# VHH binders against StAR-related lipid transfer protein 4 (Stard4), part 3

Target 1, 199 residues: StAR-related lipid transfer protein 4 (Stard4), of Mus musculus (Mouse) (q99jv5)
Amino acid sequence: ASISTKLQNTLIQYHSIKEDEWRVAKKVKDVTVWRKPSEEFNGYLYKAQGVMDDVVNNVIDHIRPGPWRLDWDRLMTSLDVLEHFEENCCVMRYTTAGQLLNIISPREFVDFSYTVGYEEGLLSCGVSVEWSETRPEFVRGYNHPCGWFCVPLKDSPSQSLLTGYIQTDLRGMIPQSAVDTAMASTLANFYSDLRKGLR

## First folded at step 12 (VHH; from U1 with K102Y)

Design V4
Fold by OpenDDE, look of step 12:
Structure V4 (fold): chain B 199 residues (1-199), chain A 124 residues (1-124)
Amino acid sequence: as target 1 above (199 residues)
Amino acid sequence: QVQLVESGGGLVQAGGSLRLSCAASGFRFSNYAMGWYRQAPGKQRELVAAITSSGSTTYGDFVKGRFTISRGNAKNTVYLQMNSLSVEDTAVYYCARGFTFYWGSTYEVYFDYWGQGTQVTVSS
């Protein structure tokens, strides 16, 4: 309970960061990605935002650990729930495909995941935990506090505003420019893939 | 199912030593942080020591170098070596399983399962 609360509050703080502190990293037709230096590690905190043509619950169900994420997210290659605490709280292990023509080799993450009500919507957030078991085919990455806010649009309840905060340490020996490019593109693609998955 | 069984508690004279053991089962022990708590009569439960899956340790302020937490992954056991015991150390000692969260440059351990506890009594 303590870690869940801390995580939630941290994400809320990110969500309260003023617009002028963000710099546009990538802008496509239906999604904008911003970034600012992270306070947690030598990298960036990314903000992504876009409108989804679906209700909050369905959007979050596709994002949170569950049977649907693997169906639409092309970057995620596996997802295992290692521990269940509550209905909306677990530790999960997931892997990602290589990126940028394998300049970024596949990664493995072990994350605490927590989903909770936020205003009229939901917050699905997570942070990496220590996990000793490794697989040689994956490089262990680390997620600093990350999460997705999803709230209904005021004028259109059938649509939702999805806002993500991501600060991932991919670790390994990767040029920073490659990391930056990959992160921005990944987030943009996330929205595109999710939209397709919700159809 | 997760099980934590403490042993090694008992009666000891002030200045003496005890070694507590906690046998863990029902989960992949090596992936988890482990810890020891204690609760004295009329007092709140307090952290005695914690050890991450990678072997990093932390201790309560009252320990002052007297206690050592260690783990044997091959035996799925966590230990608490207690030296220079005093009457104030009298308590029920609990073993706990946890997760290690790295937050920035620091780490925090949060516990989700607890044993039934073992009584440690230090006489004057």
Scores: ipSAE 0.844, ipTM 0.912, lowest interface PAE 0.4, mean pLDDT 95
Fold by OpenDDE, fold request of step 15:
Structure V4 (fold): chain B 199 residues (1-199), chain A 124 residues (1-124)
Amino acid sequence: as target 1 above (199 residues)
Amino acid sequence: QVQLVESGGGLVQAGGSLRLSCAASGFRFSNYAMGWYRQAPGKQRELVAAITSSGSTTYGDFVKGRFTISRGNAKNTVYLQMNSLSVEDTAVYYCARGFTFYWGSTYEVYFDYWGQGTQVTVSS
């Protein structure tokens, strides 16, 4: 309970960051990705935002640990729930495909996941936990506090505003420029894939 | 199902030593943080020691180097070596399972399961 609250509060703080502190990293038709230096590690905190043509619950159900995420997210190659806690809390393990022509080799993440109500919508957030078991074919990555806010549009309740805050330490020997490129692209693709998945 | 079974408690004289053991089962032990809590009568449960899956340890302020937490992954057991015991250490000691959360450059351990506890009584 304490960790989930802390995580939630942290994400809320990110969500309160003023607009002028963000710099555009990638802008496509339906998604904008911003970044700012992270306070958690030597990297960037990314902000992504886009409108989803679906209700909050369905959007979050596709994002949060469950049977849906793996179906549409092309970057994710596996997803396992390792531990179930109370409602909307779990530890999950997931893997990602290589990126940038395998400059970024496949990664494995073990994250605590927590989904909770936020305003008229939902917040699905997470942070990496220690997990000793490793697989040689994957490099362990780490997510610092990250999450997705999803709230209904005021003028169109059938649509939702999805805002993500992501700060991932991919680890390994990757040039920062490659990391930055990959992160921006990943986030943009996330929205594209999600939109396809929601159809 | 997750099971934590403590042993090694008992009556000991002040200045004495005890070694507590906690046998864990029902989960992949080596991946989890483990810890010891204690609760004295009329007092709140407090953390005695924690050990991450990678072997990092933390101790309560009252420990003052007297106790050592360790783990044997091959035996799915966590230990608490308690030396220089005092009457104030009298309590029920609980084994706990937990997760280590990365937070920035540091980590925090949170626990989700506890054993039944073992009584430790230190006489003057």
Scores: ipSAE 0.873, ipTM 0.927, lowest interface PAE 0.4, mean pLDDT 95
Fold by ESMFold2, look of step 15:
Structure V4 (fold): chain B 199 residues (1-199), chain A 124 residues (1-124)
Amino acid sequence: as target 1 above (199 residues)
Amino acid sequence: QVQLVESGGGLVQAGGSLRLSCAASGFRFSNYAMGWYRQAPGKQRELVAAITSSGSTTYGDFVKGRFTISRGNAKNTVYLQMNSLSVEDTAVYYCARGFTFYWGSTYEVYFDYWGQGTQVTVSS
């Protein structure tokens, strides 16, 4: 319970960062991606925001660990729930496809995941845990505190505002320009792929 | 399926020593953090010691250097060496399994399974 609370509070802190601290990294259609230097590692904290044409519960049900994630997320190649805890908490292991013609080779993550109420909506957040077992076909990455806020859109109750904070250390020896391109593209593609999956 | 079986408890005189063992099965032991909790009659359960999968250790304030946690990954066993025991150490001692989270240079362990416990009784 203390870890869940710390993670939740960290994401709420990110959600309170003033607009002038962010720099635009990418805009695709109605999705904007910003970034700022991370306080957790030598890299960036990314923020993404866009409107989803669905209600909060369905949007978050497609993002959190569950039966729908592999159906729509082209980057995620496997998802295995290692432990279930109280409420909507788990530890999961997931893998991602190679990116940029395998300049970034496939990655593996072992994350704690927690979903909780936030205002009139939900927050689904996570952070990597220590896990000694590795597999040779993957590079073990590390997610610093990350998460998705989803709240109803004020003027349109059938829509939701989805805001994400992503802070991934891909590890390994990767050119910085490749890291920057992959992170910004992944976030833009996340929205387009999720929109298709909500059909 | 997950099992944690404590042993090594018993009666001991104040100032004495005991070594507790916890045999673990049903999971890949080396991936997890391990720990010891205790609960005295009428008291809440409290952390005695934790050891991460990488070997880092944490102790409850009341331990004051008297106890040492260790792990033998080859034997799927976690140990608690207890020295300079006092009557306030009388409790049921529980083995626990968990996950390690890092917050910068610090960490903490979230425990998700406990054993049945072993009684430690310290007489004056």
Scores: ipSAE 0.556, ipTM 0.790, lowest interface PAE 1.5, mean pLDDT 90
Fold by OpenDDE, look of step 13:
Structure V4 (fold): chain B 199 residues (1-199), chain A 124 residues (1-124)
Amino acid sequence: as target 1 above (199 residues)
Amino acid sequence: QVQLVESGGGLVQAGGSLRLSCAASGFRFSNYAMGWYRQAPGKQRELVAAITSSGSTTYGDFVKGRFTISRGNAKNTVYLQMNSLSVEDTAVYYCARGFTFYWGSTYEVYFDYWGQGTQVTVSS
């Protein structure tokens, strides 16, 4: 309960950051990605936002740990629930595919995940937990507090506004410029893939 | 099924020592942080010591170097060596399983499962 509250409050703080503190990292049709220096590590906190043509519950069900994420998210190659606590609260392990012709090798993450109501919508958030067990085929990454806000549009309840905050330390030996470029593109692609998955 | 079984508690005179053990089962011990809590009659439960999966340790303010937490992953056991015990240390001591989160350069341990506890009584 304590960690979930802290995590939720942290994400709410990110969501309250003023517009002038963000710099545009990538702008494509129907999605904008911003970034600012992270306070958690030597990297960036990313903000992504786009409108989804679906109701909040269905959007979040596709994002949160569950059977649907693997169906549409091409970057995720496995997802396992290691610990289940209360409803919508768990520790999960997931892996990602290599990127940029394996310049970015596959990563493994072990995250605490929590989904909760937020305003008229939902917040699905997470943060990595220390985990000693490693697999040699994966580099262990670390997610600092991350999350997705999803709220219905006032004038169109069948649509939702999806806003994400991501600050991932991929670790390993990767040039920072490559990480920054990859992250912005990955977030843009996330929306595109999710839209396809919701069809 | 997660199980934590404490042992080593008992009656000891002030200035004496005790070593508590907690045998863990039902989960992959090496992945988790472990900790010791205590609760005296009429007082709130308080953290005595914690040890992360990587071996980092933290102690309550009252410990003042008297106690040492350690872990034996091969035996799935966490230990609490208590030296220079005083009457104020009388309490039920609980073993706990936890998770370690990093916030910047600092870490915090959160606990989700607790043992039944072992009574420690220090006489004057």
Scores: ipSAE 0.878, ipTM 0.926, lowest interface PAE 0.5, mean pLDDT 95
Fold by OpenDDE, look of step 15:
Structure V4 (fold): chain B 199 residues (1-199), chain A 124 residues (1-124)
Amino acid sequence: as target 1 above (199 residues)
Amino acid sequence: QVQLVESGGGLVQAGGSLRLSCAASGFRFSNYAMGWYRQAPGKQRELVAAITSSGSTTYGDFVKGRFTISRGNAKNTVYLQMNSLSVEDTAVYYCARGFTFYWGSTYEVYFDYWGQGTQVTVSS
């Protein structure tokens, strides 16, 4: 309960960051990705935002740990729930595919995940936990507090505004430029893939 | 099923020493942080010591170097060596399982499972 509250509050703070503090990293037709220096690590905090043509609950159900995430997210190659606490709280392990022609080798993450109500919508957030067990085929990454806000559009309740805050330490020896490129692209692709998955 | 079984408690004179053990089962011990709490009659439960999966340790302010937490992953056991015990240390001591979270350069341990506890009584 304590960690979930802290995580939620942290993400709410991110969501309150003024627009002028963000710099556009990538802009495509239906999604914008911003970034600013992270306070948690030597990297960036990314903000992504786009409108989804679906209701909040369905959007979040596709994002949160569950049976649907692997169906549409091309970057995620596996997902296991390691611990269940409450209905919307768990520890999960997931892996990601290599990126940029394997300049970024596959990663493994072990994250605490928490989904909670936020205004008229939902917040699905997470943060990595220390986990000693490793698999040699994956590099352990670390997610600093991350999350997805999803709220209904006022003028169109059948649509939702999805805003993500991501600050991932991929670790390993990767050129920073590659990391930056990969993160921006990953987030843009996330929206594209999710939209396809919601159809 | 997660189980934590404490042992090693008992009656000891002031200035004496005790070594508590907690045998863990039902989970992959090496992945988790472990900790010791204590609760004296009429007082709140308080953290005595914690050890992360990587071996980093933290102690309550009252410990003042008297206690040492350690873990034996091969035996799925966490230990609390208590030296220079005082009557104020009288309490039920609980073993706990936890997770370690890093926030920047700092870490925090949060606990989710607790043992039944072992009584430690220090006489004057």
Scores: ipSAE 0.872, ipTM 0.923, lowest interface PAE 0.5, mean pLDDT 95

Design V4
Fold by ESMFold2, fold request of step 15:
Structure V4 (fold): chain B 199 residues (1-199), chain A 124 residues (1-124)
Amino acid sequence: as target 1 above (199 residues)
Amino acid sequence: QVQLVESGGGLVQAGGSLRLSCAASGFRFSNYAMGWYRQAPGKQRELVAAITSSGSTTYGDFVKGRFTISRGNAKNTVYLQMNSLSVEDTAVYYCARGFTFYWGSTYEVYFDYWGQGTQVTVSS
């Protein structure tokens, strides 16, 4: 079938993983980050969860490929849409800043992105594509199936519950402890930066 | 802007060979997966072969080793060498462009553009 359907079903499967399969990796205020071994590569599948003080559509519009992402996401340094299929799906190329005093040098990703309804909210998900063109200032990374579920907070319709599933192969030669630290911190900072961007 | 132009089709006797070519333009060819589909009268379109940007290949079960896909990135062209043709191979053959995705230890190719096709007719 379609890549969109397979990607959506994979994210729904992650969203059904029992809580006792997860290990806490980091807590910052009301944001929790968990992880478990990935089935896609030799690394981790991360889960993050926190409440956003905005409605689902605005939260997801600031996450999905679009004009606002670079305004708030301090990690993301560029974003280009390479192929546009429909309003809700595209192939995009984006870059990230160096991390941990450039122990993790800037990365580049080329991803398929798909946004679709999920329950009373939205799911915005993605996966990298094979892309031979590279640029020497970046290391090409690979995102295994990943995405963000955003649903209205029960009995508080001005707020949303935002849950992310991230499994990124940063590639290159990076100490594993640096990878683990960067992934957990990046997800916590994502929430902090997004909250500021929604103000 | 994306153009896929097939050539090399025609009439051939059973047991014969044909080489199909697909000239691609309007995109950076080396970044994409390429493939061939076919559609016979009254049948659904089916995958014949796919080749990733890195050169990995996949074939439909019915090919049974008779066909070979290849690509020339310098010429922006994908090829299908078809040998030991039979009447059941009669169809319109379509060139396709797509993307490669990895799922655990495997990969899949998903296609987003097709050419207008070239007719292959195999006489008995």
Scores: ipSAE 0.682, ipTM 0.847, lowest interface PAE 1.2, mean pLDDT 91
Fold by ESMFold2, look of step 13:
Structure V4 (fold): chain B 199 residues (1-199), chain A 124 residues (1-124)
Amino acid sequence: as target 1 above (199 residues)
Amino acid sequence: QVQLVESGGGLVQAGGSLRLSCAASGFRFSNYAMGWYRQAPGKQRELVAAITSSGSTTYGDFVKGRFTISRGNAKNTVYLQMNSLSVEDTAVYYCARGFTFYWGSTYEVYFDYWGQGTQVTVSS
């Protein structure tokens, strides 16, 4: 068993969690964000769901590590691929902008990324790796198992249903209310920004 | 290009000691987990020891305190000190590089590169 298999199975497990275990955290436009306590750390596992006006392959190509990500994702400020294993696997380092008037200062993440088929669509998933090198302008965060499921809508073949599972340990000394606000808002803004990036 | 070059193998009598070294190049050594595997003829590779970038160590159950993994980040080198060797330790020993992942309160190391190996032969 590889890290990619364990990661994939973990995300499929999250995608099977019953609806009554989730609590609504935010609704904005046609995007709903839920949360539940994480089993990986002292924080929350967030779920987000919304419809995209594009086909699965193009939606996932804009999310996975690749040429489009920095064009549309206003939160992500840099992205470097540190290791390529296969077309669908890499280790990447990325940074995020400060949030909430810099109550959350810029973060850096080093993640394993894996993309694989799921039903009639795709799953793009990831998890942070230990990486001892740090830079003083960033706080090193940690993404626990996370990912995006994207499947076609049966009644609208030009559209896809995009469902994400995110559990980020932002680290540092951040008020919990700021963490909760940032996570829910970031997920809602993700959908808005991605829609603008798709053409 | 990643390179891992093992040295220090050879013929040793039972009860003896060897120190293996692995010189690493082509990557920023201090960021990665390192480890040692071994493979005897007709057997599967098995983990001997791993050391994370932060210095945490794990060992295969068969080691029983006889072997010690260490790393010298300034020299881009990982070591395996092997004491109290027995004929069951005869194998090719491979240096490996990998990544550390946390799953709740535990961690796992997954290896992505191996060296060509160095032969260790323990005579009775």
Scores: ipSAE 0.696, ipTM 0.852, lowest interface PAE 1.1, mean pLDDT 91

